VHH binders against p49116. Designs and how they scored, part 120

Target 1, 238 residues: p49116
Amino acid sequence: EGPLLSDTHVTFKLTMPSPMPEYLNVHYICESASRLLFLSMHWARSIPAFQALGQDCNTSLVRACWNELFTLGLAQCAQVMSLSTILAAIVNHLQNSIQEDKLSGDRIKQVMEHIWKLQEFCNSMAKLDIDGYEYAYLKAIVLFSPDHPGLTSTSQIEKFQEKAQMELQDYVQKTYSEDTYRLARILVRLPALRLMSSNITEELFFTGLIGNVSIDSIIPYILKMETAEYNGQITGAS
Short names: E, the ipSAE of ESMFold2; O, the ipSAE of OpenDDE; V2, 0.75 times the mean of E and O plus 0.25 times the DockQ between their complexes.

## First folded at step 7 (VHH)

Design s61 (framework vhh_7n9e_1; at its last look DockQ between E and O 0.05; V2 from the best seeds 0.00; counts 0 for: pae E 20.1 > 2, grease 29 > 24.2, SAP .857 > .668, placed apart)
Fold by OpenDDE, second read of step 8:
Structure s61 (fold): chain B 238 residues (1-238), chain A 120 residues (1-120)
Amino acid sequence: as target 1 above (238 residues)
Amino acid sequence: DVQLVESGGGLVQAGGSLRLSCAASGFTFDDYGMYWGRQAPGKGREWVSGISWSSGYIAYASSVKGRFTISRDNAKNTLYLQMNNLKPEDTALYYCAGHYTGLDYPFDYWGQGTQVTVSS
């Protein structure tokens, strides 16, 4: 069988809402995040191995790992998104909108820590100079994780993950032959993704568009979205 | 005072159609994302469909995709949900919600809901 990923899966271009407002409001942040989420989900959908798992398994898999995929996407698209500015805006909004009746002090602390973890993760990835191929394989490794509860076809998922890991290894060995520990340095970043709260990520990036909507609830819709519809969403003005 | 009032629910046979309305007062739709949710007996609240504040983004739960259509009339401050090909599993209390994005931190308002019962 052929490789898990092709060059088409390396391309990961995020288009931001235009024009960028002078003030990054909640709407702009949520639209930007939504586009990244769509891009990430449709990236997954474009992988033949992912398609081979079937719709039910696909949906379950994405539901399990969307936060990790999204976070990798944030890291990969940090420059295009001006992620530091977005995160600063989020912090500012939180500071200005502290409502004791809605958010406890502990919750605020958790949210702030989460933002810090996001920043540190993205900064760490930037310092490693992760390239497009490496990101693609890392996303694949995260996507094809067999250890999530409730998954079917776990044996097949594991095989795909192993394939992703092997291809990454081959790529790194060929491309970065002088850096014998690069693979290890890259892979050791993945555990940080599992420590991040999907609920907090959802709250920070997705609550401002259409109400209290669960990403879990819209994932099946996103996965079934037509390319034309997706493109229309991406090219739309904010 | 912000108020959301749902209407249009009722008893319908499987395969039938209903159109729900949500009349909003105390605010304007131009700054609100709007969405429909439902709660079936003994179950938690479920998101059904939503329409974004200004981008035109529309989304549906997979269970209703192709059957339900959400729309809004900003001039009338009314949200609609056209429900076609209804199924018994669609039986629930349907509620509309407004998500205010004019504040630094968004806030949601909910209606009391309208009962939809689909008989087999």
Scores: ipSAE 0.017, ipTM 0.261, lowest interface PAE 7.7, mean pLDDT 86
Fold by ESMFold2, look of step 10:
Structure s61 (fold): chain B 238 residues (1-238), chain A 120 residues (1-120)
Amino acid sequence: as target 1 above (238 residues)
Amino acid sequence: DVQLVESGGGLVQAGGSLRLSCAASGFTFDDYGMYWGRQAPGKGREWVSGISWSSGYIAYASSVKGRFTISRDNAKNTLYLQMNNLKPEDTALYYCAGHYTGLDYPFDYWGQGTQVTVSS
């Protein structure tokens, strides 16, 4: 019934804690990442098709894809967040941890490989200058993925994903008609999202979030929040 | 509440220049890719030029490349098309377009257009 997304779902405006500290610290990183996470969850919750799936299905769906949505958000907001500066500071910290003998070499290699994959993904998206419409549809394709284990209502989820794909195709053809291969170049970036580790994302960006609570465990509470509470979390009122 | 209003058209001699403007309201212009299209009398609509939301990606139809320049001012919600070295074949109704739904092809919204006429 009607388009999958409206104009209100294209807007994705992240506000950063201000001012940015001269020396990167875990609290600034966690605050910035928390704002992006809540913005991403608010975005998903606002989609009528998502609302139509029901609360239990919504929770399962977001638990399955939150890291992919977060990673798309990082790419979309990389300039506003100064993500390259954040990642560079994390890399410097990891090198110091080797010198202090605090982490195993295998773990540091895993984290460095993850950071490199994230940097490559964000750079490839920036080079294509993916616009807000394209990001909105890519997030919808990722959100409505029917192939995650344990989902119910997979037939309806698949229909919504197909609708997102169709609307993205139509948008790209109209807006970038001289660039015959733009849709293909955009879509081939999506498989890289499945290779991103939610465990490492939590370590990189969410260590300062209320103890060691996993993002997976707080998803139901985030989805139930009142709008005013969302605004507080997005702007860092906590 | 979406409005796209084109202006800046007119009659010009071949080799002349015009600058078209498209004032946008009713949507978040900063997040939209925008483009110019044109329609000559008795012909179908033709894509002319497009620009990404950040202005980082710009494309032109081969017939206008090197002569036309697209730009945008996101602070003023305005899209522009600078047209130089105009030729009679550039005569058309020029329109801007933005909002996409995927269920309304070619697009839900485009402006009424501004007429450009190039005399020989």
Scores: ipSAE 0.000, ipTM 0.099, lowest interface PAE 20.1, mean pLDDT 79
Fold by ESMFold2-Fast, scan of step 7:
Structure s61 (fold): chain B 238 residues (1-238), chain A 120 residues (1-120)
Amino acid sequence: as target 1 above (238 residues)
Amino acid sequence: DVQLVESGGGLVQAGGSLRLSCAASGFTFDDYGMYWGRQAPGKGREWVSGISWSSGYIAYASSVKGRFTISRDNAKNTLYLQMNNLKPEDTALYYCAGHYTGLDYPFDYWGQGTQVTVSS
């Protein structure tokens, strides 16, 4: 009973490293992406329904969907991040570092296809003028996905996902009453998120991470962070 | 708590114009789409127009399309409805409205409204 999300879950404010350098570098991109990732995980862990599922389920859900949450965050924060400029800098950096051989050619193709899918996704969300409420509920729909392997409480997760879908439907139908297809246009964007590789996302945005650890491996640590540690990460104060 | 305060209604002759304003507070205005609704005496609530957070998407009820213009000023937390070529059938109490999430139900909130009366 009660809404799945509160007003605090609709607000999603990314604080960028400042000032933006004249020439983008790997460290600035990694710091910006890390802030978005930590903001996304903090958003998820603050949801009462999410907390109710328990630590093991929480870790499994975020490990399964962090790339989808991160990509939704990129789309939502694209203007604040100047994402198009960051993607251009990543392409330039990547091309300069890739060796000329058959394997490097295949990798370039995979990475460029990923960037084009990301750009298409962000452009489609921008054209639909997706708001903070809609983004919050799209993130909830991907977070409460009952179909990931190894999950317990899949029935409860599915109920939370259906609740998210219903609350999003109510919002869209009340706000844009005579646009009977807006909700369908929004929801059909979600399957594309699962086609984007988390490994390629790590290569593009998190190359500057110390120790070359995977995002998957650090998720349990981030979910257990105290408020002070979390605030240090999202503001870069440390 | 969400508050929506409408103003700008009044009595106007057919063919006239009015501009309605809605002052919003208690939520982050630019995170939400907003809409205008109306209710004539003895009739149900009718959706009039909706606007997305950045004004990038706008929709109108067929009955008002081409005559009404919805707009918003996020810096002022204010929603507007410019009503032109008003008809007697536009006579209604006009409500600023939004659909929110939180501890309070129902999710949609309609302000107290501002009366628009169009004489023939």
Scores: ipSAE 0.754, ipTM 0.901, lowest interface PAE 1.0, mean pLDDT 87
ESMFold2 (binder alone), look of step 10: mean pLDDT 81; pTM 0.818
OpenDDE, look of step 10: ipSAE 0.000; ipTM 0.234

Design s62 (framework vhh_7n9e_1)
Fold by ESMFold2-Fast, scan of step 7:
Formats: structure tokens, C-alpha cells, sequence
Structure s62 (fold): chain B 238 residues (1-238), chain A 119 residues (1-119)
């Protein structure tokens, strides 16, 4: 009956750690990325349609798509995060690692290709001038993906994805009515998210804080957090 | 509670100008694209102009292109429509629109502002 997302689900505001260090370090990058990840998971768990699927399905969906949600969040929050500066620092670190022969050439190539794909994705979204409503619905399309291996309740997930697609289409057609191909340009960006390795994302953004525990392993616990506990994570309560 | 309040309409002679304003409240204005629509007596709603959240995308209906200019001030939560070289055919109720909580489609939730162009 009602819309898939309310205005509160469109709003997506990242609070960065402060103060920003003079030189970027692993801990600042990991703290910033962790805040975005927690914000993304809190966003997902607050959607009534998502809650209706049940805990086991919720966990499976987020495990399957957290990297896609995180990457959309990076694009949406690129300016707030100074993402270009973070990526430049990572590249500089990788170039120093090449000189010291600490990483294999094949691994460095994979990581650099990942960074280039990420930069291209974020640039594409910026060029398309994607708004908050569009980002919210792209995240919903990604979240309600019925085609991940091992999922149950795929018919219901597909219905929620179709609802997200229909609501996005209605919005784009009315708001951007003279740009006949805008929706197609936006949607064709989504498959690239699945080509980005979640393992490389973990290595680039989460190494300093996660230790040897995978994000996949902590997802059930993040989804169970109370709002106050979650707020402590995203704002660094002091 | 989402509200859009249009103002700036009035009676003007053909060739004249008007500036419409839309004051937005109750939602995060800079997260949404906005548009202006109009409805002439006895006719359906017509899309007039649209603008993205950052003003990077702007588009106009063929009937108003070159005469109207859409703009927004995100700090003031306000959408504008500058209308130049007005024609009698521009006579309509003008409204601004976006999605709001609880709705599936674009809807107008204010009085609009009447623009009347005499020949």
C-alpha cells in the first residue's frame, strides 16, 4: 500500500571522526569506513519491508550485498569523506609497498584495478548528479536482490525489488522528465558493483579495526545492535 | 510533516515577468530533486521544469524553454522559477513537487500560486 521507503530512509548523513589528522593513517580510514558501514546497516534494518522478511533472511541479504551498499555509500558520501584524498593515500602506500617488494605484482594489480573501478563508479554517479532519493532507491534495489546464491524467500525479495524499481522510475520520470534515458544510465551502473571484490574492500578500508574477523562474520551482531549502541559506533560518543 | 508553500504569482501583461518561490519544510530538501508543474483551467497537469539536488541537472518543457529559469537555494530550503516573456498560454496554477512520506507518486500539498497573463 504505502511506499517502500519513507523520508527518514532517504536521509543518509555520515558523521566523520574529528579532528581529521594532518596526515591520513590506517586508523582514521578504518574508523571512517566503519561509521559508513554501520550507518548503511542501520539504514537497511530500519526499512519495514526488510524487517518483514525475518532475521535469517535479513542476515543473508546483508551478507550478500554489504560491499555493494558500502560502495554506494562511498559514492554518496564522497565529498564528506574526502574520498579522493583517502584513495590517493592508499595508492601512495601501495606504491611504497612495490618499492619494498612486500606485495606480489598480481596482488597490486588486483588492488589497483579495484581502486580504478571504484573511482570510475564514483565519478559516474557524480556526473549523473544522483540525488538522495535516487541513492536510497538504488540501495533498496541492491538490498532486495533475489539472485544471490543460498537465499530463501526469493519471491518476496523480488517483489520488494520490483517495488523499489517502480518507485524509482516514477520519481525519475517526474523529476527528470526531459532526460528520457536517465533511469537507464543510472541502472546500468549497478552491475559494476558486483564486479568489485568484498575481500579487497575489507583490505583497503577495514584492516586496522577488524583484525582477523571478517565483516561477513560481524553482520549478524551489527543488525542486532540497539539504536543507542549503534549511535555510539557512528558518532564516537564522548 | 512535509510542506511546500508556493508564492509569487499574480496578474501580469504579456511579455512581463514573475518570480515564483517554493518554501520547503519538514524534509531534507537537498536530498531530493524538485520540479515545477502547472495546471490551466480545464486541462491536466503539465510538467514545466526540473532541477536536481545540486543544480547540476536542469531541464525545461519545450513550451517554456528559453523563457523560464529554475533555480534552488538549499541553505534556504527554497525553489524558484523565474518566468520571462510571459504569454497568455502560461496562465495556470503553478505548484512545486517532490515525493513525501506516505505517498507513492508526486503530489501537490499546498494551494499553489496562480499566474494570470493578459493579452
Amino acid sequence: as target 1 above (238 residues)
Amino acid sequence: DVQLVESGGGLVQAGGSLRLSCAASGFTFDDYGMYWGRQAPGKGREWVSGISWSSGYIAYASSVKGRFTISRDNAKNTLYLQMNNLKPEDTALYYCATYYSGEWDFDYWGQGTQVTVSS
Scores: ipSAE 0.167, ipTM 0.622, lowest interface PAE 5.6, mean pLDDT 84

Design s63 (framework vhh_7n9e_1)
Fold by ESMFold2-Fast, scan of step 7:
Parts: structure tokens; sequence; C-alpha cells
Structure s63 (fold): chain B 238 residues (1-238), chain A 120 residues (1-120)
């Protein structure tokens, strides 16, 4: 009953660590990324349809799609994060690591290719001028993906995904009525999210967080956080 | 040269407490997340608790949550694990580890460990 997403689900405000360091470093980047990840998971858990699927299904869905949600969040928050500057700092560090004989050329190539794919994705979203409603529905479409292995309640998940797609179509048709092909241009961007390695995302953004514990291992914990506990995490307080 | 030296282990009775310390040297301690792992006799290594460079993010394994507290003192280059309400199942060799960072690709460095034995 009612729309899948409310106006509260369109609001997506990232609070950056303060003060910003004079030069970017690994801990500032990892803290910024962690805040975005926590914000993304808190966003997902606030959706009534998501809550209705139950705890085990919620955990399985987020484990399957956290990298897609995180990447959409990077694109949406690119300006507030100064993402281009962060990515340039990562590239500079990787190049210096070659000079210091710390990394193999093959490994650096894999990571550089991932960064280029991420830059291309974020640039494509920026060129399309994706708005907050469109981002909210794109996140909902990737969250309610019924095709991940091991899922239960796949028929309900599929219906929620279809509802997200229909509400996005209705929004785009009414808001961008003169751009007949806008929806198609937006949707064709989504398959690229599944080609990006969650392992490389984790390596670049999250290894400075809590040790050799994978994002998969902490997802159930994050999803169970009370609002006050979540607010403490996004401000860097515990 | 990276060095991690654990101390504070010993024999305690069930319900008792121990405080483990890890002295770090050979790197800038403030730049790294740190964690504690353990290995019980005949079992694989288990992650116990982790803490970010700033102490802003802390996580615990479900088996120890509510009983153990991880902390760090960056001025002293020292990591701590306060263990309360110890159980026989907590008997293990406890290791301190410097977290692998995506910016310094390598391997986590593990200390040699400190033995904790909890009697029934």
Amino acid sequence: as target 1 above (238 residues)
Amino acid sequence: DVQLVESGGGLVQAGGSLRLSCAASGFTFDDYGMYWGRQAPGKGREWVSGISWSSGYIAYASSVKGRFTISRDNAKNTLYLQMNNLKPEDTALYYCARQYTGFEWGSDYWGQGTQVTVSS
C-alpha cells in the first residue's frame, strides 16, 4: 500500500569528517567511505518494503548489493566528497607505490582499471544530471534484485523491484516530459555496477576501518544498529 | 621493521578478567587500524575485535560482544583488549595485528601472541 519510497527516502545527506586535512590520506578517505556505507545501509533499512522481507532476507540482499549501493552513493555524493580529488590521491599513491617497489604491476593495473570504470560511471551520471528522486529509485532497483543466488521470498523482491521501476518511469515521464529517451539512458547505466569488483572497492575504501573483517561480516551488525548508535558511527563517535 | 609484542596473558578462572596489551613499533601507529585475533587448540584463527586509527569505528565478534572491550593509546603506540567474564571457550593464543591497508598493499603483520587459559 502506497508508494514504495516516501520523500524521506529521497533525502541522502552525507556528513564528511571535519576538519578536512591539508592533504588527503588513507584514514580520511576510509572514514569518508565508511560514513557513506553506513548512510546507504541506514537508508535501505528505513524502507518499509525492505523491513517487511524480514531480517535474513534483508541481510542477504545487502550482502549481495552493497557495492552497487555504495557506487551509486559515490556518484550521488561526488561533489560533497570531492570524489575526483580522492580518486586522484589514490592514483598518485598507487604510482608512488610502483616507484618504491611495493606493488606488482599486474595488481596496480587491476586497481587502476577499477578506478577508471568508477570514474566513467560517475561522469556518466553527472552528464545525465541524475536528480535525488532518480537516485533513490535506482538504489531501490538494485536493492530489490530478485536474481541473487540463495535468496528466499524472490517473488516479493521481484514485485518490489517492479514497483520501483514503475514509480521511476512515472516520475521521469512527468518531470522530464520533453526527454522521451531519458529513462532508457538512465537504466542502461545500471549493468555496469555489477561489473565492478566488490573486493577492489573494499580494498580501496575500507581496509583502514576495522581490520581483516570483510564488509559481508559487518553487514548484519550495521543493519541491527539503533538510530542513536548509527548516528554515533556516522560522526565517528562510539 | 614492524614489530608487535603482546603481553598480559595467563591462567584465570572462569568469570575472571585479563587485560592484554600490544606494543607496536617500526611504523606510524596512528595511521593504521588494529585488531585482535585468537587461535584455540586444534582450531583455525578467529577474528575477535577491531578498531580504526581514530577509535571512531569499533567492532566485535558475536562470541565476545558485551564481554570484551578494545581500545588504543596512540601516544603510547599500544593496543589493548579488556576481557571480562572469561569462559573456558575463550582459551586461545591471542594475536595483535596491524591492519592491511589498501594504500600499502602487503599483508597484515601478526605478533607472536600471548596465551590465555581459562579454567573451569
Scores: ipSAE 0.012, ipTM 0.289, lowest interface PAE 8.7, mean pLDDT 83

Design s64 (framework vhh_7n9e_1)
Fold by ESMFold2-Fast, scan of step 7:
Structure s64 (fold): chain B 238 residues (1-238), chain A 120 residues (1-120)
Amino acid sequence: as target 1 above (238 residues)
Amino acid sequence: DVQLVESGGGLVQAGGSLRLSCAASGFTFDDYGMYWGRQAPGKGREWVSGISWSSGYIAYASSVKGRFTISRDNAKNTLYLQMNNLKPEDTALYYCAKSYTDLGWPEDYWGQGTQVTVSS
């Protein structure tokens, strides 16, 4: 009953660490990425349909899709994050690592290919001028993916994904009525998210935060945090 | 636990020289590349120079190329930076750094730093 997402789910405001240093470092990158990840998980947890699936299913869904949600968040918040500057700093560092023989050529190639795919994805979303409603529904489509191994309640998950697709279609057809093929152009961007390695995302953006634990391992704990804790993480308040 | 201790900084006139040292402990020094970085007053950290585990690969920031020489003594677990023809713009806190193994980022671990002040 009612729409899958409310106006509160369209609002997605990332608060960056301040000030941005003149020379980017791993701590600034990891803090920025952590804020985006926490915001993304808080966003997912606030959806009534998501809550209705239960804790075990919620954990499994986010474990399966956090990299897709995070990448959509990077694209949506690219300007706020100065993402192009962050990626340029990473690329410059990798070029220095090649000269210093710190990383294998194969590893550097994998990481560079990942950065290239990320840049192309963010560029494609920018060129399409994806709005806040469209981002919210794209996140909902990837969140409610029934095709991940080990999921329970797959029929309910599929129902919620179909509802997200339907509401996105209704929005796009009403708002961009003169662009008959806009929805198709938006939806064909989504498969690219699954080609991006969560392990490489973790290394690029989260190495300084995670230490010896994976994002996968901390997800259950983040999802259990109270709203005040999420707000504290986003703003850096203790 | 990784520990890096820098020394050798001080006050010097433009055109002068200083030699910085970094004593490393808590890891197998000769298995890792090492970096020198610096932070000038009111600025963020800048990468200065890096050296591979074998000294086979050495790189410098363009601003210091030809004036600074990085070296290491694996038997002593010590990294060095020989700084010649110092300029006022070289004034900064100099940090020794071990990179993240997967990224090579200099902020994997860094010491407290050693202050270098170059008068005009």
Scores: ipSAE 0.000, ipTM 0.102, lowest interface PAE 16.8, mean pLDDT 80

Design s65 (framework vhh_7n9e_1)
Fold by ESMFold2-Fast, scan of step 7:
Structure s65 (fold): chain B 238 residues (1-238), chain A 119 residues (1-119)
Amino acid sequence: as target 1 above (238 residues)
Amino acid sequence: DVQLVESGGGLVQAGGSLRLSCAASGFTFDDYGMYWGRQAPGKGREWVSGISWSSGYIAYASSVKGRFTISRDNAKNTLYLQMNNLKPEDTALYYCARHLTGYESWDYWGQGTQVTVSS
């Protein structure tokens, strides 16, 4: 009936831990990444269309797409996070690990390829100068993906994805009227998100998590949090 | 409430210049691309120029390319259109706009500012 997303869903503002340490460490990186992840999940759960699908479907969708949402969030918040500095620190650590023979060459290659794919993605989004509206709708397109294994209610999910695509098209065509192919350039960036391993994302950004806790294991908990408790987590106030 | 308030229009001779301003309020200005449109009496609305949130991407209608410059100041929530080498055919009511998508697509438009170019 109304638009899929409201202006409140377009606004996406990450609050970083402060101050930034003189030397980057796994705890600072993990805290920053956790804030972005929690912000992304709070964003998703606040969408009326998402709420309408029900708790079980919501959990399944976020478990399937959290890495795609997180990566879009990294691109959108790259400047506020100083993402290039974080990635440079990770690369330097990996190069030192090669010299010290601490990690297998195959594993280092996989992680380096992931970092390069992430850098390419973020650079392509920056080059296109993607705005908050476009990011919100790209996130909606990946959130409402009907093609993940094990999903139910796929017809409703597909309708919400089509609605997101339609509203993004309408915005781009109206705002940048003479650029016939802008939407196509934006949308062809999305398949790259599925080529990036969620396991490698966890290793790069969530190494500081205590115990053997996986992102999949915490998703149902985060989605059930009341707003005040959730805000505490995304600001790191807990 | 979304508000867009245009100013800077007026009467100018062919070859002259004008700078239009659009003051935006009621939304987070730097989350959205913005555009300028115009409508001459008895004609439909024509898109003039669009600008992305950071000014990193800008597009112009063929009729104004090389003569008009769009810009924005996100700290002031203001959109600008610098119009140089004005022609009589540029005479129109100029509108600042932000697109709002929905089940029935519509734009947030200001009331406009009149630009009249004499020959």
Scores: ipSAE 0.669, ipTM 0.873, lowest interface PAE 1.6, mean pLDDT 87

Design s66 (framework vhh_7n9e_1)
Fold by ESMFold2-Fast, scan of step 7:
Structure s66 (fold): chain B 238 residues (1-238), chain A 120 residues (1-120)
Amino acid sequence: as target 1 above (238 residues)
Amino acid sequence: DVQLVESGGGLVQAGGSLRLSCAASGFTFDDYGMYWGRQAPGKGREWVSGISWSSGYIAYASSVKGRFTISRDNAKNTLYLQMNNLKPEDTALYYCAKHYTPGEFYSDYWGQGTQVTVSS
């Protein structure tokens, strides 16, 4: 038995739409987010352990955790995306919406709290200097979560999650041997991912590209895409 | 295939300095944390220092803290260990290391090593 993930699963390279506009708009933000989402789905479906669970289980897992995978991807690709600039543009748009009475104060508060939680998460990951190997295994831990409602094969999913946890532990303990607390500092970041609303993530990042169709609804289609079609989505090529 | 090539070892008197280099190839260097280990004659492997991908996080064994400095140059795929105020007990074969090669079953990849000998 070999490791859960290979070097190809550690490599996670986002190709941004080019050029970046002088004024950030919903189209650029949505295209950037969609590329990251498709890259994340392609990452998941390429894992042999994930493939072994079967189509129905694969769909259920990704539907349950896509927001966690996407948020980890935002943190990992924050510099490539200029995420701070994108978030600042979103905040500016929200401030303008308050002045124009287009959104309720309660809704603005919910969205701003989500943005602050996202910024805090990304900052904590940056402070810990999480690397590609650590991100790959954190993504594997959230992907192979046996505790989502409606899942089948939960014992097999739990075994893959435990394997991911053990391999991450081995990496951290060998790389930073005398820092006995680094793994704990990394793992305590994960619960915050479940506090962030997938509905607010959709509103912030996927309006215009998804339309009125939820990401949850399109996941089965994305997972079934042929490799060429999938590569076209993550690069914007036809 | 992963390859790590250490250099810079040698004979030095106590209190002296050496700078070790490790040239890495066969993997995306900046996706991984790296570490230095050593093995003294008749002793097991000892972890010396580790560094995260962007150098934002660094850790040292208590025995070398304050004397050794780990660093990396991702543009050159190179890991360094600056060793100051060397002591006879630092005498060992020094290895550049990464966690493991995906094609190998849970075995850390250590290079061939570079010998450091500190005379009293």
Scores: ipSAE 0.714, ipTM 0.875, lowest interface PAE 1.3, mean pLDDT 87

Design s67 (framework vhh_7n9e_1)
Fold by ESMFold2-Fast, scan of step 7:
Structure s67 (fold): chain B 238 residues (1-238), chain A 120 residues (1-120)
Amino acid sequence: as target 1 above (238 residues)
Amino acid sequence: DVQLVESGGGLVQAGGSLRLSCAASGFTFDDYGMYWGRQAPGKGREWVSGISWSSGYIAYASSVKGRFTISRDNAKNTLYLQMNNLKPEDTALYYCARHYQGTFEPYDYWGQGTQVTVSS
């Protein structure tokens, strides 16, 4: 069989809303995050192995892993997004919410802990200097996770995950031949993604999209979008 | 003084169509996401559909997907819900709400609603 991913799957280019406003607001943050989410789902849709699993399995997989894909995307696109600036704006908003008694102290603590975990993850990936090929295969390993509850076709999903791991190993061994332990350093970062709450990610990045609607609820819609409609979401074209 | 006023409800036969409108005033309409919800007698509030400020992001409840279409006209400060192939189960008070982005609260203002009644 051919490779799991092609060179087209290595390309991951986020187009930010422009111009950046004078003040960061939830509109800009939500639009930026939504573009990254759409780009991540479009990336997954384009994989032939993913398509072969069928629509119901595709929806279940993305519902289970969208937060992990999104977080990997944040790390990969941190510079393009000026992620540190966005997180600082969110922290400022949370401090204002405390002052106006709009959020409980316990909730704010949970959200701040999530922000610190996110910053630590992104910093670790930056220090490892993860390249585009490595990010593509890390996303594939996360996407083809056979261990989520309720999945069907788990044997085929596991085979695709193993294929992703094998192809990543081959790439790293050829490209970073003198760094014997690079692959191990990269793979041990992945478990941290499952410690991050998808509910808190929604509150931080998607509060301006649609209130009281989970990302899980909109995933089937996004996956069924026609190419023209999807391109409009990514580019902001009318 | 934020105001949201729904209209367009009424009595319709199963399989029929209705177009609901929500007229917004007292704020810059194109700065906010908007939402349609419904509540049937004896039932809790059910989210129906939502739309971002730019119309770039839209979502639907599974119960209405393929039958209802949310849209907005920012020049007219109006939110719409086109309802097709209506079922008796769609009978409810339909209301619109503003999604305020200055907090993590999903809605800060609600309309009083417009009644939709679908006969079999």
Scores: ipSAE 0.000, ipTM 0.134, lowest interface PAE 15.9, mean pLDDT 81

Design s68 (framework vhh_7n9e_1)
Fold by ESMFold2-Fast, scan of step 7:
Structure s68 (fold): chain B 238 residues (1-238), chain A 119 residues (1-119)
Amino acid sequence: as target 1 above (238 residues)
Amino acid sequence: DVQLVESGGGLVQAGGSLRLSCAASGFTFDDYGMYWGRQAPGKGREWVSGISWSSGYIAYASSVKGRFTISRDNAKNTLYLQMNNLKPEDTALYYCASHYTGDLWQDYWGQGTQVTVSS
């Protein structure tokens, strides 16, 4: 049995909407986030191990972990997206909303805490200098999580997760042989992904895109989308 | 068709310097960490140095720290090892490697370039 992922799964290149507006707006943020979400789901769908689990299991896994995959994608594509600028614009908007009493203090607190957790996560990943291989395998580890409620093929999912962990370990230990703690520093970043609310991620990045429909509801449709439609979404081609 | 091709080895006197190069092709070089290893005659492979994709993280074996410098040029798909103050104990076949997905793991290492340090 060959490796879990191929070089095509390690390469993860986001194409940003063009032209970039002089001042960031909700439409640009939502289009950028949508492209990343579509890229992330297309990435997952292209993995042979993922395909082998079957359509129902695939849908359940992505519904359970899309926020974790999306957040890893934000960290990986932070430079291409100018993510720090996007987050700063959102924070500025929220601070203005506080000054104008337009939102409840409790809701603003929840959203600000989410942004701070996201910034901390992305900064930690940048400081560790996580590469494309490491990101691909971290995404595979969160994708093949057997511990989400309602999953049916848990033994196969666990085997694929263990394979992902083993291949990541081999890579890190061979590449940075005398740094005995690098792998541990990387892996302890993952639990933070589950502390971030998918509802708040939807509100921050998908406002105006999905209306009253949740990301959870559209996932089955995205996963069934033809390759040409995926390519259209991630490049903006018509 | 992944290839790692080392060059720059040769015969040098103790205290001398050599710069090794590794030309990579057939994979997305800047998505992977790279490392240098060496194998002395009749001995197993020894890890020498590793570098992250952006050069933001670098590690060295204790035996070479302070004498060797690893670097990379992602635009040229090339890995380098600058070796200073060479010792007879550094005599080995030097190879570059990347732990990328694809063919057999053994095929990810180059054929190596011989470094011989005379006393």
Scores: ipSAE 0.548, ipTM 0.825, lowest interface PAE 2.2, mean pLDDT 86

